VH-VL binders against Sushi domain-containing protein 2 (SUSD2). Designs and how they scored, part 22

Target 1, 195 residues: Sushi domain-containing protein 2 (SUSD2), of Homo sapiens (Human) (q9ugt4r445to639)
Amino acid sequence: RLASAFGDPHFVTFDGTNFTFNGRGEYVLLEAALTDLRVQARAQPGTMSNGTETRGTGLTAVAVQEGNSDVVEVRLANRTGGLEVLLNQEVLSFTEQSWMDLKGMFLSVAAGDRVSIMLASGAGLEVSVQGPFLSVSVLLPEKFLTHTHGLLGTLNNDPTDDFTLHSGRVLPPGTSPQELFLFGANWTVHNASSL
Below, E stands for the ipSAE of ESMFold2; O stands for the ipSAE of OpenDDE; V2 stands for 0.75 times the mean of E and O plus 0.25 times the DockQ between their complexes.

## First folded at step 18 (VH-VL; framework fv_miptenalimab)

Design t04 (from t02 with heavy chain R107S; at its last look DockQ between E and O 0.74; V2 from the best seeds 0.00; counts 0 for: pae E 2.8 > 2)
Fold by OpenDDE, look of step 18:
Structure t04 (fold): chain C 195 residues (1-195), chain A 124 residues (1-124), chain B 107 residues (1-107)
Amino acid sequence: as target 1 above (195 residues)
Amino acid sequence: QVTLVESGGGVVQPGRSLRLSCAFSGFSLSTLGYDVGWIRQAPGKGLEWVAEIWYDDDKRYNPALKSRFTISRDNSKNTLYLQMNSLRAEDTAVYFCARDRGYYDSSGWAFDIWGQGTTVTVSS
Amino acid sequence: DIQMTQSPSFLSASVGDRVSITCKASQGISSYVAWYQQKPGKAPKLLIYDASTLQSGVPDRFSGSGSGTDFTLTISSLQPEDFATYYCQQLHSYPLTFGQGTKLEIK
């Protein structure tokens, strides 16, 4: 099942719910206790190619870890328009090869603007540059049914519970934009939990 | 009802400093998602964006004014401030504080609530 | 900086007229445009946001259109209270910028 986040940021949950959230900070896109999968994203104003800073926010970094795997962060490179990949907080170089076997995951970089991450669980991420921001797609195997939470929702073929707060409280469909913002903000990553 | 009330304007000599205040009512500056800012209007002229402070306390400035102006807020007083230093004649204007309506969709950005403005006159 | 070129600077019209004000952005700004009305001695009033969405409480004779670089504010049938100065604003990128304004006067 596929979920995605892109643009300013627009979200499509695993169950197909669409919403926008323009918070500034780090947020939980996905957590799954099943494999201790964590996907976090940083949202901030973007820098266009001409050096102009956008008013709106978008994803500028994505970090992923599963269990005791390595931590991989994909972020927009400083004003280069490309991607930078960090392994356990250290910048990786892909000058020699475009792929890398890591602890618990496989990483590949294409054309300097797309990163694919395959996790041991079978979960996959694709991070690509789209304008001044990142697009993120998360693909989960069926075994993750009922085991996900975060901005990308609960994977259970029920879109009515996609706006589930960290507390477990579910906001109804048709939630107001203001309430949706609070929903997004509810999934803020605090410093201690930041990948 | 949300209301904004500016104060602190007056007549000052060039080179002096002045601090403007904007008191918010019916709305908490600590509310997540809302950005607020200052916009000024010189006599008989158009609108000029001065500065903005985000709900997370980050700040953006008009590049022409960044070196002299500082935006800040005190959530305990529910008040927005604009510290203006080294004032010049061209800073003469009505200064408005305003709230941005949109925090849920960036395409919905706009200043939907404005104060009445406070007049700053810089003259020798 | 993104420049917002507003036209015309002055417009004379009569009650009942259909009028349009244009704002051209120096670069593509999607739909991140707002329109304001300002009367003498008053603060600006938001009319349109997201280029075409009518602000609550604003009469539906006001409408906005456009995307990318060209934007238009239209008043379908001018009312006496509509004579004022109008401003467009881009909220796409910093610094935020306004058009120079259009003063709508009675013909």
Scores: ipSAE 0.778, ipTM 0.894, lowest interface PAE 0.5, mean pLDDT 94
Fold by ESMFold2, look of step 18:
Formats: C-alpha cells, structure tokens, sequence
Structure t04 (fold): chain C 195 residues (1-195), chain A 124 residues (1-124), chain B 107 residues (1-107)
C-alpha cells in the first residue's frame, strides 16, 4: 500500500486521505511497532539560488531505521543540488556502484536524484528531488495492516481515523484547517527520538 | 473578535533602548500555525517589515535591524515584544504589531490583523 | 532582498473610475503577494492575499491579478472611501518587503 509526501508539503495517506501540513521541524511520517519501523522527515523553508530563505516549507530530509538496522538518511545537498545519502550519519559515495547491501536494508540510486530503500520487512521507500524539496513514497506489504501511525495515517482501510494523534485520540471527519495543523504538529520529533 | 494593542512608544535619546509591547485579545499567542510580527512606518514614508516570530518561537529579522532589535513573546501574558537597542534617529516611526495568517493556510500568508501602532521618536 | 516596485507613486482619479496599481518584483515570487489599504493616521488593512484572493469583508470592486513578477490591484468603480495609500507586499522570501506605496487622491 502506498503513501506519499511531496510539495509544500502535501500528504497522501495509506488509506488515500489528502492533506497539507506546512510545518517546520522534524516529524514522524510513519511508525510501525510490528517491525520497529521508524520513518522521520525534516520540513523546512527552501533556499533559493541567491541564498534567500523562502516562506514555503517542504521536506528536505528523510531518515529510516527498522529494528536495529543501519540508519539511512536521504537529504537535499545544500551546496551542489541532488541527493545525499547518509549511512549512520556518514555520507555515502555511489561513484563505483549504484547500490549497497546494508544491515537490514538495500539501497539503490538512479541518476543521482532518486534513491530507493528496501527494508528487511518488505517495506520500501523511494525518495526523489522535487523542486527545492523532496518527494517521498512509502510502500508497505499487507502485514503492516493496523500497525501504522504518524502523518501517513493508519493503514486499516478506514480513512476516517487517519488523523490519529500521538495520544491515540482520533480527530473527527470534517476537521477544520486549524485542527489539521494541530494533527501535523502533534507528530513532531523530539531530541530523544530523533534518528 | 481579535484585537492588538501596542504600547511602550515615546521620545528617547539616540543610543538608548526601548521595549514595545503588543497585547492580544480574542486570540491566544500559543495557537499553533500563526505567526506574529512588527512593521514600522517612518513619518511620511512607506511600510517596512521589522521582524516576525513563528508559532514555534523561531524568529526572522530585517537584516538591517537584526543586530539591534529582538522580537520575543510571553504566551502566559499573551503579549508580543520588540526590544530596540542603540536607537538612532532613523528608527523614528510608528510601530505596528500584526498577525500573519500563518501556516494553516499556506496560500494565505498576509498580515490580516493589525494594531493601531505606537509612536517612537528618537531625538536629542 | 526582493524589491517590490509599485507604479504609479501617485494617482488622481474621480469617483466611478476604474483604477489599477501595479507592483513588480525583482525576482519570481509565485503568487505570494498581499495588498493593503492605509488611510491617514490608521493601520493598514488587508485587501487581497495570494495575489488574487479577496479578504473577508472587502468589497468585490477590489480585485488582484498576476503571478511571477507582475501584479495588479484593480478597483473597478472607485468610491469616496477608496482614497488612500495602497501597498503591495511579497511574502515569498525573507525579508518580507513592501512596495513603496501608491497614493490615490481625489481629482
């Protein structure tokens, strides 16, 4: 099942709910206790070529870990464009090969602007450049049914509970734009849980 | 109904400091997704953006003023502040506080609610 | 810094006239433009945001258009209460700069 985050930033949940959350900071896209899968993203203002900071925010980095796997971060390169991939906070080079078999995951890089990550559970991430920001897609196998939380919603074939807060409280259908922002902000990453 | 009331203006000598306050009513500064800021207008001149403080307390400044001006807020008093140090004659202006429609409607950035302004005069 | 250049600086017009005020950005700013009206001794009042969206409570004789670098505020049939100074502002990038203003005076 597919969920995505792209643009300023626009989210499509696993159950097909669309929303926009123009936040700043680090956020939980997905947590799944079944395999101890954690996907976090950083949203921040863009930087134009002349150095000016935009008001519009979008995703500029995404990080993933499953169980005790390696931690992979994919981020926009600040000075060169394109994507950088970090393995346990160290930058990787793909000049000699376009793939790596890592602890608990498999990476591949296409054309320097698309990174695919396959996890031992069968979960997959695809990260690409989209203007000044990232586009992130997450694909989950069936075993994750009823096991997801975060900005990408609850995968249970019921979009009415996609706006579930960290506490477990569910925001009702017809939630106001202000409450949607509260949902997004509720999934902030704090220092102790940052990847 | 949301209202903003500035205070703390007055006449001061160059080199002195002044702190402006902006009291909010009908709107809580702790509300996520809204930003607030200061805009000034020198006598007979146009509007000049001074600073903005985000809903998460991060701050942005007019680069010409950043070394001397500090924006802050106290959510328990529902009050926005502008600390102005090393004042110069060119800082003479009416200072407005204003609410930015902020993050919950990303296509809707604009200062939608303004205070009446408080006058700062920097003169011998 | 993104410069916002308004034209004209002064405009004389009569009640019932159609008037337009333009604002040109020194670089592309998408649609992140607001327009404000200010009367003497008063705070500015928001008219238009997102280049063309009318603020609640603003009469529909006001309209905004444009994207990229060129933006226009139009008043389709000028009323006595519309004589004021008008400002554009870009909200695309920091610092959030204003145009220099356009003073609209009765002819």
Amino acid sequence: as target 1 above (195 residues)
Amino acid sequence: QVTLVESGGGVVQPGRSLRLSCAFSGFSLSTLGYDVGWIRQAPGKGLEWVAEIWYDDDKRYNPALKSRFTISRDNSKNTLYLQMNSLRAEDTAVYFCARDRGYYDSSGWAFDIWGQGTTVTVSS
Amino acid sequence: DIQMTQSPSFLSASVGDRVSITCKASQGISSYVAWYQQKPGKAPKLLIYDASTLQSGVPDRFSGSGSGTDFTLTISSLQPEDFATYYCQQLHSYPLTFGQGTKLEIK
Scores: ipSAE 0.356, ipTM 0.702, lowest interface PAE 2.8, mean pLDDT 84
ESMFold2 (binder alone), look of step 18: mean pLDDT 91; pTM 0.948

## First folded at step 19 (VH-VL; framework fv_miptenalimab)

Design u01 (from t01 with heavy chain Y104W; at its last fold request DockQ between E and O 0.84; V2 from the best seeds 0.72)
Fold by ESMFold2, fold request of step 20:
Structure u01 (fold): chain C 195 residues (1-195), chain A 124 residues (1-124), chain B 107 residues (1-107)
Amino acid sequence: as target 1 above (195 residues)
Amino acid sequence: QVTLVESGGGVVQPGRSLRLSCAFSGFSLSTLGYDVGWIRQAPGKGLEWVAEIYWDDDKRYNPALKSRFTISRDNSKNTLYLQMNSLRAEDTAVYFCARDRGYWDSRGWAFDIWGQGTTVTVSS
Amino acid sequence: DIQMTQSPSFLSASVGDRVSITCKASQGISSYVAWYQQKPGKAPKLLIYDASTLQSGVPDRFSGSGSGTDFTLTISSLQPEDFATYYCQQLHSYPLTFGQGTKLEIK
């Protein structure tokens, strides 16, 4: 199953629900207790090529950990463009080779602007550059059915419960854009749970 | 029904300071997802964006004015402020406060509610 | 800063005419453009947002078009109450720049 976040930022949940959430800060994209999988993202304003700041936000970093794996963060590189990959908060170099075999995961980097992460569970992430922001795709194997929550929704073949709050309460169908902002803000990462 | 009322304008000498107020009715400034700001218009001239403040108190300024102007708010009084320091003759304008339609929908961004403005005249 | 170059600066037209006002951004701003009408002594009034979407209560003789860098406000059949100054504004990047305005005078 595939879910994605891209642009300013537009989300497509695992069950196909579309929404936009212009958040500012760090958010839970996905938590799955089955494998202790956690995916978090940072949203902030972008900088255009001429140095001007965008009014809208998009994803600028994503971090992932599964069980006792290493913590990997992929973020936009500063002035040079492209992506940086951090392993346990240390920048990795791909000048010698375009891949890394790490604890609980496999990384590969293409052209400096696309990073793929394969986790031991079979879950995968692809991160690429899209303008001033990241595009993130998350692929989950069938075993995650009924085991996900966060901004990418509940994977259960029922899109009507994709807007499930942290408390377990489900926002109804026909939710307004203002109410979707509540859903997004509900999934804010607090300091103690930050990757 | 949302209404915005500016106040605090007047005639002031160059180099002096002035604080403008914008009182909101029918809308709480702390409402999640709403931005509010200031736009000014010199006599016979066009509109110039001055500054805006987000619901979470983050702020953005026109770079030409950033060193002298400060936007702020007081949620207990439901009031937006513009502190203007080191005023110059070119700051003479009508100052409007305005509310954005809502940050949550970038395709809907625009200032849809405006006050009637307060006039600042800087002359020696 | 993103410059919004608005043309014409002044326009005279008759009741019933079709008029168009253009706004050109100095770089791509997608569709993050609003159009405002301002009558003498009054605050601006929102007409169009997202380049082409009419604000509630705005007559359908007003329309907007464009994306990227070139945007147009059109009034299909000019009415006496349309005498005003019109402004475009970009909301893509800071500062949130306005065009210099187009003063529309009804003959």
Scores: ipSAE 0.579, ipTM 0.839, lowest interface PAE 0.8, mean pLDDT 85
Fold by OpenDDE, fold request of step 20:
Structure u01 (fold): chain C 195 residues (1-195), chain A 124 residues (1-124), chain B 107 residues (1-107)
Amino acid sequence: as target 1 above (195 residues)
Amino acid sequence: QVTLVESGGGVVQPGRSLRLSCAFSGFSLSTLGYDVGWIRQAPGKGLEWVAEIYWDDDKRYNPALKSRFTISRDNSKNTLYLQMNSLRAEDTAVYFCARDRGYWDSRGWAFDIWGQGTTVTVSS
Amino acid sequence: DIQMTQSPSFLSASVGDRVSITCKASQGISSYVAWYQQKPGKAPKLLIYDASTLQSGVPDRFSGSGSGTDFTLTISSLQPEDFATYYCQQLHSYPLTFGQGTKLEIK
């Protein structure tokens, strides 16, 4: 099942719910206790080609870890318009090869603007540059049904519970933009949990 | 009802400092998702954005004023401040504080509530 | 910086007239435009946000249109209380900038 986040930023949950959350900070896109999968994203103002800063935010970095796997962060490269990949907080170089077999994951970089990450669980991520921001797609196998939470929702084929707070409280479909903002804010990554 | 009341304006000589205050009522500055800021208007001129402070306490400034002006807030006092240093004649203006209507998404940005303004006159 | 070129600077009209004020952005700013009305000695009042959304409490004779670089504020039928100065604002990028203003005077 596919979920995505893109733009300023727009979210499409695993169950197909669409919403916009224009937060500033780091947020939990996905957590799954099944495999201890964690996907976090950073939302920041964009930088235009002329150097101006947008008021709107978008995803500028994505970090992923599953269990005791390596931690991979994909972020926008400053002033280059490409991607930078970090392995356990160290910048990777892809001068020799465009792929890496890492601990618990496989990493592939294409054309400097798209990164694919395959996890041992079968989960996959694709991060690509789209304008001044990142687009993130997360693909989960069926075994993750009922085992996900975060901004990308609960994968259970029920879109009515996609706005589930960290507490487990569910906001109804059609909730107001203000409440959706609070929903997004509720999934803020605390400093201690930041990948 | 949300109201904003500016204070601290007056007549000062060039090079001096002045701190403006904006008292918020009916609205808490600690509320998530709301940005607030200062906009000024020189006599007979248009509006000029001065600075903004985010709901998360991050700040943005007019580049022309960043080196001399500082925006801050005290949530316990529900008050917004503008510290103005090294004042110049061209800083003479009515200074408004204003609230952005919401940061929910990128489609709601605008200053929906304004104070009455406080006048700052810089003259020798 | 993004410049908002507002036109005209001055406009004379009569009660009942249909008037339009335009703002041109120096670059694409999507729909991140607001329009304000200001009367002498008063603070600006928000009329339109997101280029075309009417602020609550504002009469529906006011309307906004446009996206990208060209934006328009329209008053379908001027009322006596509408004579004031109007400003557009872009909220796309920092620094936030306003148009020069349009003073709408009674003819």
Scores: ipSAE 0.777, ipTM 0.891, lowest interface PAE 0.5, mean pLDDT 94
ESMFold2, look of step 19: ipSAE 0.488; ipTM 0.780
ESMFold2 (binder alone), look of step 19: mean pLDDT 91; pTM 0.942
OpenDDE, look of step 19: ipSAE 0.753; ipTM 0.887
ESMFold2, fold request of step 20: ipSAE 0.524, 0.523; ipTM 0.819, 0.815
ESMFold2 (binder alone), fold request of step 20: mean pLDDT 91, 91, 91; pTM 0.944, 0.945, 0.943
OpenDDE, fold request of step 20: ipSAE 0.750, 0.770; ipTM 0.882, 0.890

Design u02 (from t01 with heavy chain R101L; at its last look DockQ between E and O 0.80; V2 from the best seeds 0.00; counts 0 for: pae E 3.1 > 2)
Fold by OpenDDE, look of step 19:
Structure u02 (fold): chain C 195 residues (1-195), chain A 124 residues (1-124), chain B 107 residues (1-107)
Amino acid sequence: as target 1 above (195 residues)
Amino acid sequence: QVTLVESGGGVVQPGRSLRLSCAFSGFSLSTLGYDVGWIRQAPGKGLEWVAEIYWDDDKRYNPALKSRFTISRDNSKNTLYLQMNSLRAEDTAVYFCARDLGYYDSRGWAFDIWGQGTTVTVSS
Amino acid sequence: DIQMTQSPSFLSASVGDRVSITCKASQGISSYVAWYQQKPGKAPKLLIYDASTLQSGVPDRFSGSGSGTDFTLTISSLQPEDFATYYCQQLHSYPLTFGQGTKLEIK
């Protein structure tokens, strides 16, 4: 099942719910206790080529870890260029090799603007440059059903519970725009939990 | 009902400073997702954006005014401020405070609530 | 900076007329455009946001259209209270900028 975040940014949950959340900071896209999978993203204002700052935010970094795997972060290079990949907070170079077999994951870089990450669980991520921001797609195997939470929602074929707070409280599908923003803000990554 | 009331305007000489206030009622400045800001209008002229402060206290300024103007807020007083230094004749205007719609799904941005404005006159 | 070129600067019309005001952005700004109405001695009033969304409480004779660079505010049938100055605004990028305004007068 596929979920994605892109643009300013728009989110499509695993169950197909669409919403926009324009917060600034680090947020939990996905957590799954099943494999201790964690996907976090950083949202920041965009910078156009002419130096103009966009009012809307977008994803500028994505970090992923599963269990005791390595931590991989994909971020925009200088917000205007290609991608940088960090392994356990160290920048990786792909000048000689476009793929790496890491602890608990495999990653590959294509054309300098797209990174694919395959996790041991079978979960997959694709991070790509789209304009001034990143797009991220997360693909989960069926075994993750009912085991996900975060901005990308609960994977259970029920869109009505996609706005689940960290507390487990479920906001209704017809929640107000303000409450929806609070939903997004509720998934802010705390410093101690930042990948 | 949300209301905004500007104050602090007056007549000042060039080079002086002035601080404008905007009191918010029916709305908390600490509310997440809302931006608030200042827009000014010179006599007989159009609207000019001055500055904006985000819900997280981040700030944006008109580049032409950034060096002289400072936007801030006091959540305990539910008041927005505009500190204006080194005032010039061209700063003469009605200054409005306004609330933005916020960063909500399918809503975009716009200033949906405005104060009545306070007049600043800079003259020797 | 993104320039918002508003036209016309002045417009004369009669009650019942259909009128349109145009705003052209110097670059693509998606739908991040708002329209305001201002009467003498009063603060601007929001009419349209997100290019085409009518603000609550605004009569439906007002409408907005456009995306990218060209935007239009339309009043389908002018009412006496509609004679005022109108402004477009881009809220795509900083600094936020307004059109120079359109004064709508009675013919």
Scores: ipSAE 0.718, ipTM 0.877, lowest interface PAE 0.7, mean pLDDT 94
Fold by ESMFold2, look of step 19:
Structure u02 (fold): chain C 195 residues (1-195), chain A 124 residues (1-124), chain B 107 residues (1-107)
Amino acid sequence: as target 1 above (195 residues)
Amino acid sequence: QVTLVESGGGVVQPGRSLRLSCAFSGFSLSTLGYDVGWIRQAPGKGLEWVAEIYWDDDKRYNPALKSRFTISRDNSKNTLYLQMNSLRAEDTAVYFCARDLGYYDSRGWAFDIWGQGTTVTVSS
Amino acid sequence: DIQMTQSPSFLSASVGDRVSITCKASQGISSYVAWYQQKPGKAPKLLIYDASTLQSGVPDRFSGSGSGTDFTLTISSLQPEDFATYYCQQLHSYPLTFGQGTKLEIK
């Protein structure tokens, strides 16, 4: 099943719910206790090619770990553009080859602007550049059914509970734009849980 | 009803400092997703954006004013501030505080509620 | 900085006229434009946001259109209370710049 986040940032949950959350900081896209899968993203203002800072935010980094796997972060490169991949907080080089077999995951890089990550559970991430921001897709096998939480929603074929807070409380259908902001902000990553 | 009331304006000599205040009623500055800021208008002139402070306390400034002006807030007093240093004659203006519609919808940004303004006159 | 160029700077019209004010951005800003009305001695009042969305409580004779770089505020049937100065503002990129204003006088 597929969920995505792109633009400023527009989210499509695993069950197909669409929303926009223009947050600032680090957020939980996905937690799945089944495999101890954690996917986090950083949202911040963009810098246009002419140097101006956008008022709107979008995703500029995404990080993933599953169980005791390595921690992989994919981010926009600060000065040179394109994507930068970090393994346990150290930058990786793909000058010699476009793939790496890591602890608990497999990475591949296409054309320097698309990164694919395959996890031992069968979960996958694809990250690409979209203007001043990232586009992130997350693909989950069916075994994750009923086991996901976060901004990408609860994968249970029922979109009415996609706006579930960290506490377990569910925001009702027809949530106002202000309540959607509260949902998004509720999934903020704090320093102790940051990847 | 949400109201914003500016204070702290007056006549001041060049090179001196002033601190403007904006008291909020009917709206808490700690409300997530809303931003607040300052806009000024010199006599007979147009509007000029000064600064904005986010709900998470991050700040943005007009680059022409950034070295001399500081935006801040005190949530316990529900008050927004603008510290203006090294004042110049061209800083003479009415200073408005205003609420930005905020981050609740990227398509809905705009300053929807304004204060009455407070007048700052910088002259010898 | 993104410049917002308003046209015309001054407009004189009769009650009942249809008038339009344009605003041109120096680069693409999608639909992140607001329009304000300001009467002498008063704070600005929000009319339109997101280029075309009417703020609650604003008469529907006001409308906005445009995307990208070219934006228009239209008053379909001018009323005596519409005497004011009108400003556009871009909210796409910092600094959040205003147009220079259009002063509308009723003949």
Scores: ipSAE 0.345, ipTM 0.723, lowest interface PAE 3.1, mean pLDDT 84
ESMFold2 (binder alone), look of step 19: mean pLDDT 90; pTM 0.941

Design u03 (from t01 with heavy chain G108S; at its last look DockQ between E and O 0.71; V2 from the best seeds 0.00; counts 0 for: pae E 2.1 > 2)
Fold by OpenDDE, look of step 19:
Structure u03 (fold): chain C 195 residues (1-195), chain A 124 residues (1-124), chain B 107 residues (1-107)
Amino acid sequence: as target 1 above (195 residues)
Amino acid sequence: QVTLVESGGGVVQPGRSLRLSCAFSGFSLSTLGYDVGWIRQAPGKGLEWVAEIYWDDDKRYNPALKSRFTISRDNSKNTLYLQMNSLRAEDTAVYFCARDRGYYDSRSWAFDIWGQGTTVTVSS
Amino acid sequence: DIQMTQSPSFLSASVGDRVSITCKASQGISSYVAWYQQKPGKAPKLLIYDASTLQSGVPDRFSGSGSGTDFTLTISSLQPEDFATYYCQQLHSYPLTFGQGTKLEIK
């Protein structure tokens, strides 16, 4: 099942719910206790090619870890328009090869603007440059059913519970924009939990 | 009902400083997802965006004014401020404070609530 | 900066007329456009946001359209209280900018 975040930013949950969330900071896209999978994203104001700052925010970095795997972060390169990949906080160079077999994951880079990450669980991520921001797609196998939380929702073929707070409280479909913003904010990554 | 009331305007000489205030009622400046800002209007002229402050206290400025103007807020007083330094004749205007109706997660950005404005006149 | 070119600067019309005001952005700004009405000695009043969404309490004779670079505010049938100055604004990028205004006068 596929979920995605893109633009300023627009989210499509695993169960197909659409919403936008323009927070600034780091947020939990996905947590799955099944494999201790964690996907986090950083949202910041965008800078267009002409130097203009966008009113809205977008994803500028995505980090992923599963269990005791390596930690991979994909972020926008500083004003180069490309991607930068970090392994356990160290910048990786892909000048010699475009792929890397890591602990618990496989990483590949295409054309400097797309990164694919395959996890041992079978989960997959694709991070790519889209305008001034990143787009991220997360693909999960069926075993993750009922086991996901975060901005990308609960994967259970029930879109009515996609706005589940960290506490487990479920906001109803059609929740107000203000409450929806609070939902997004509720999934802020706090300090020690940051990948 | 949300109301905004500007104050602090007056007549000042060039080079002087002035601080404008905007008192908010019926709305907390600490409310998540909202930004507030200042817009000015010179006599007989159009609207010019001055600055805005986000719900998280981040700030944006008109580049032409950034070096001289500072936007801030005091949540305990529910008041927005605009510190204006090194005032010039061209700063003469009615200064409005306004709330952005849009939530950060929406595309509904626009100033939906305005104060009555306070007049600043810079003259020798 | 994103420039908002508003036209016309002046418009004369009669009660009951259909009028349109145009705003052109110097670059693509999606639908991040608002329209305001301002009467002498008063603060601007929000009419339209997100290019085409009517602000609550605003009569439905007002409408907005457009996306990208070209935007239009339309008043389907002018009422006496509609004679005022109108402004468009882009809220796509900083600095936020307004059109120069359109003064709608009674013919």
Scores: ipSAE 0.709, ipTM 0.864, lowest interface PAE 0.6, mean pLDDT 93
Fold by ESMFold2, look of step 19:
Order: C-alpha cells, then sequence, then structure tokens
Structure u03 (fold): chain C 195 residues (1-195), chain A 124 residues (1-124), chain B 107 residues (1-107)
C-alpha cells in the first residue's frame, strides 16, 4: 500500500486522502506499533537556484527506524543538489558500492538522487529529489492494516479517519483549511522523540 | 463582514518617521491560516508588496524596504502596524493593508480583502 | 526577485469585446498567480487565484489560464464596469511581486 509526500508539501495518505500542509519543523509521517516503525520528516522553506526563498515549505529530510534497527536519515545535499544519507547521524559514502546491508534494513542509492530503503518488516521507502525539496514514498505490506498513525493517515481502507490526531480524536471529512493545519501541527516531533 | 481600516498617513518631511495602523473588524488577527500585510501604490504607478506578518509573528519584507520598515501587530487591539523610518520622497504612496487567506495552502494564496488605503506624502 | 512582465500596458476596447491580458514570470511559479482589478481611487479587488480559480462574487466572463511562466486573464464580453487597471501577482517566492499593470480603457 502506498502513501507519498511531495511538492510543497502535498500528501497522499495510504487510503488515498489528499491534503497540503506547509508546516515548518519536524513531523511524524508514520508510526506503526506492529513493528515499532517510525518515519519522520523535516519541512522547511525552499531556496530556488537564483537564491530566492519560496513562500511554501517542502520536505528536506526524512528519517526512519524500525524497532532497534539503525537510524537512517536522507536529506538534500547542500552543494550538489543530490541526496545525502546519514547512518546513525554519520554521513555514509557510496563511492565504492551503491548499496548497504545495515542492521534491520537494506539501502540502495541510484545516481545520488534516489535512495531506496527496505526494512525487515517488508516496509519500504523511496526518496528522490524534487526541485528544492524531497519526494518521499512509503510502501507498506498488508500486515500493517489498522496499525498506522501520522500525517500519512490510518491504513484501514477508510479514508474518513485519515485525519486522526495524536490523542485518537478524528477530524471529520471536508475539514476547513484551518483544521487541516491543526492536524498537521498535531504531529510535530518533540525533542525527545526526534530521530 | 470583515473590514480593514488604515490610519496614520499624512504629509512628512524626508528623514522622518510614520507609523501606519490597520484596524481589523469581523476577523481576528490570530486566526490560524491567514496572513496580513501591506501593499503600496505610488501616484500613477503600480502595486508594490511591502511586507507580511504571519499569525505566529513570523515576518517577511520586500528586501528594498527591510532596513527602514517594520511590520508588527497587537492581537489584543486586533491591529496591524507598519513602522516607516528614514522616509524618502519615493515612499510617497497610498498604503493598503490586506488579508491573505492561504498561509499553509498554496492553492488559496491571494489577498482577498483590502482596506481603502491611507496616503503618505513625503515632501520637503 | 521573480519579475512579472505584464502585456499589454495599455488596452483600448469597446463594450462587448473579448480581451486578454498576459503575465510572464521570470522563472517557474507553478500556478501561484492571482489577478486583481483596480478602479481609480479604490483598493484592488481579487478576481482570480491559483491561476484559474474564480473568486466568489466575480462574474464568469472573467477567466484565468496558464501554469509555469505564462498566464492569461480573459474577459469574454466587456461590460462598462470592467474598464479598470488589472494586475497579476505571483505568490510563489518572496518578495510577492506584482506585474506593472494593464490599463483597460473605453475605445
Amino acid sequence: as target 1 above (195 residues)
Amino acid sequence: QVTLVESGGGVVQPGRSLRLSCAFSGFSLSTLGYDVGWIRQAPGKGLEWVAEIYWDDDKRYNPALKSRFTISRDNSKNTLYLQMNSLRAEDTAVYFCARDRGYYDSRSWAFDIWGQGTTVTVSS
Amino acid sequence: DIQMTQSPSFLSASVGDRVSITCKASQGISSYVAWYQQKPGKAPKLLIYDASTLQSGVPDRFSGSGSGTDFTLTISSLQPEDFATYYCQQLHSYPLTFGQGTKLEIK
């Protein structure tokens, strides 16, 4: 099952709900207790090639851990326009090979601008460059049904509860733009929970 | 109905300061998802964006004006301000305050409600 | 800064005419364009946002089109109240620049 975040930033949940949330800071894209899977993203204003600041924000980094796996962060590289991968907060090099077998996950890198991560559970992430931002896709096997929370929604074949707050409270379908901002802000990562 | 009323304009000499006010009625400045700002128009000229302030007090400025102009607000008075220092003849304009209704949703971005403006004349 | 180049600067037309006004951005700005109408001595009035979405209360003879760098405002059949100055604005990147305006006058 597929969910994605791209642009400034536009989200498509696992159950197909679309929304836009121009937050700034770190946010929970996905938590799944079944395997202790956690995916977090950083959103920031963009800088165009001519140095101008975008009014909208987009994703500039994503981090993932499952259970006691290694922690992988993928972020925009400052000088090259490609991607940089951090393993447990240390930069990795892919000069000698384009893949790595890590604790609890498998990484592969294509051309410095696409990173694939496969987790032991069968969950996967694809990260690529999109303009001044990242594009992120999260793929979950069927066993995650009824086990997800966060900005990518609740995977239960019912899009009407995709806007579920941290408390478990559900915002109704057709929510106002202001209420969608509350949903996005509700999933802010606090210092103690940051990957 | 949402109403915006500017005040504080007038005639001043170069090098002086003015503070413009914009009183909001029917809308709270602290409303999530809306930004407010200032746009000016010199006599016979086009529109020029000056600054905006977010509901959480984050601010953006026209780079040409940032050194001399400061946007601020007082939510308890539901009032937006523009402090203009070191005024020059080229700052002569009608100054409008306006509401942008799409802080986090780019598909809604536009200044949808405007005041009628206050005139600033900088003349020796 | 993103420059918004508006054409024509001046347009003379008759009631009932179809007119088009263009804006060209100096770089890609997706669909983040608004169009405004301004009459002498008045504040601007929002017509179009998101390049093509009509603001509520605006007559459907107004329409917008375009994406990327090239945008067009069209008035399908001019009415007497449509003689005004029209501005485009980009909202993609700071500063939030306007086009220089198009004055639409009675011929």
Scores: ipSAE 0.405, ipTM 0.745, lowest interface PAE 2.1, mean pLDDT 85
ESMFold2 (binder alone), look of step 19: mean pLDDT 91; pTM 0.947

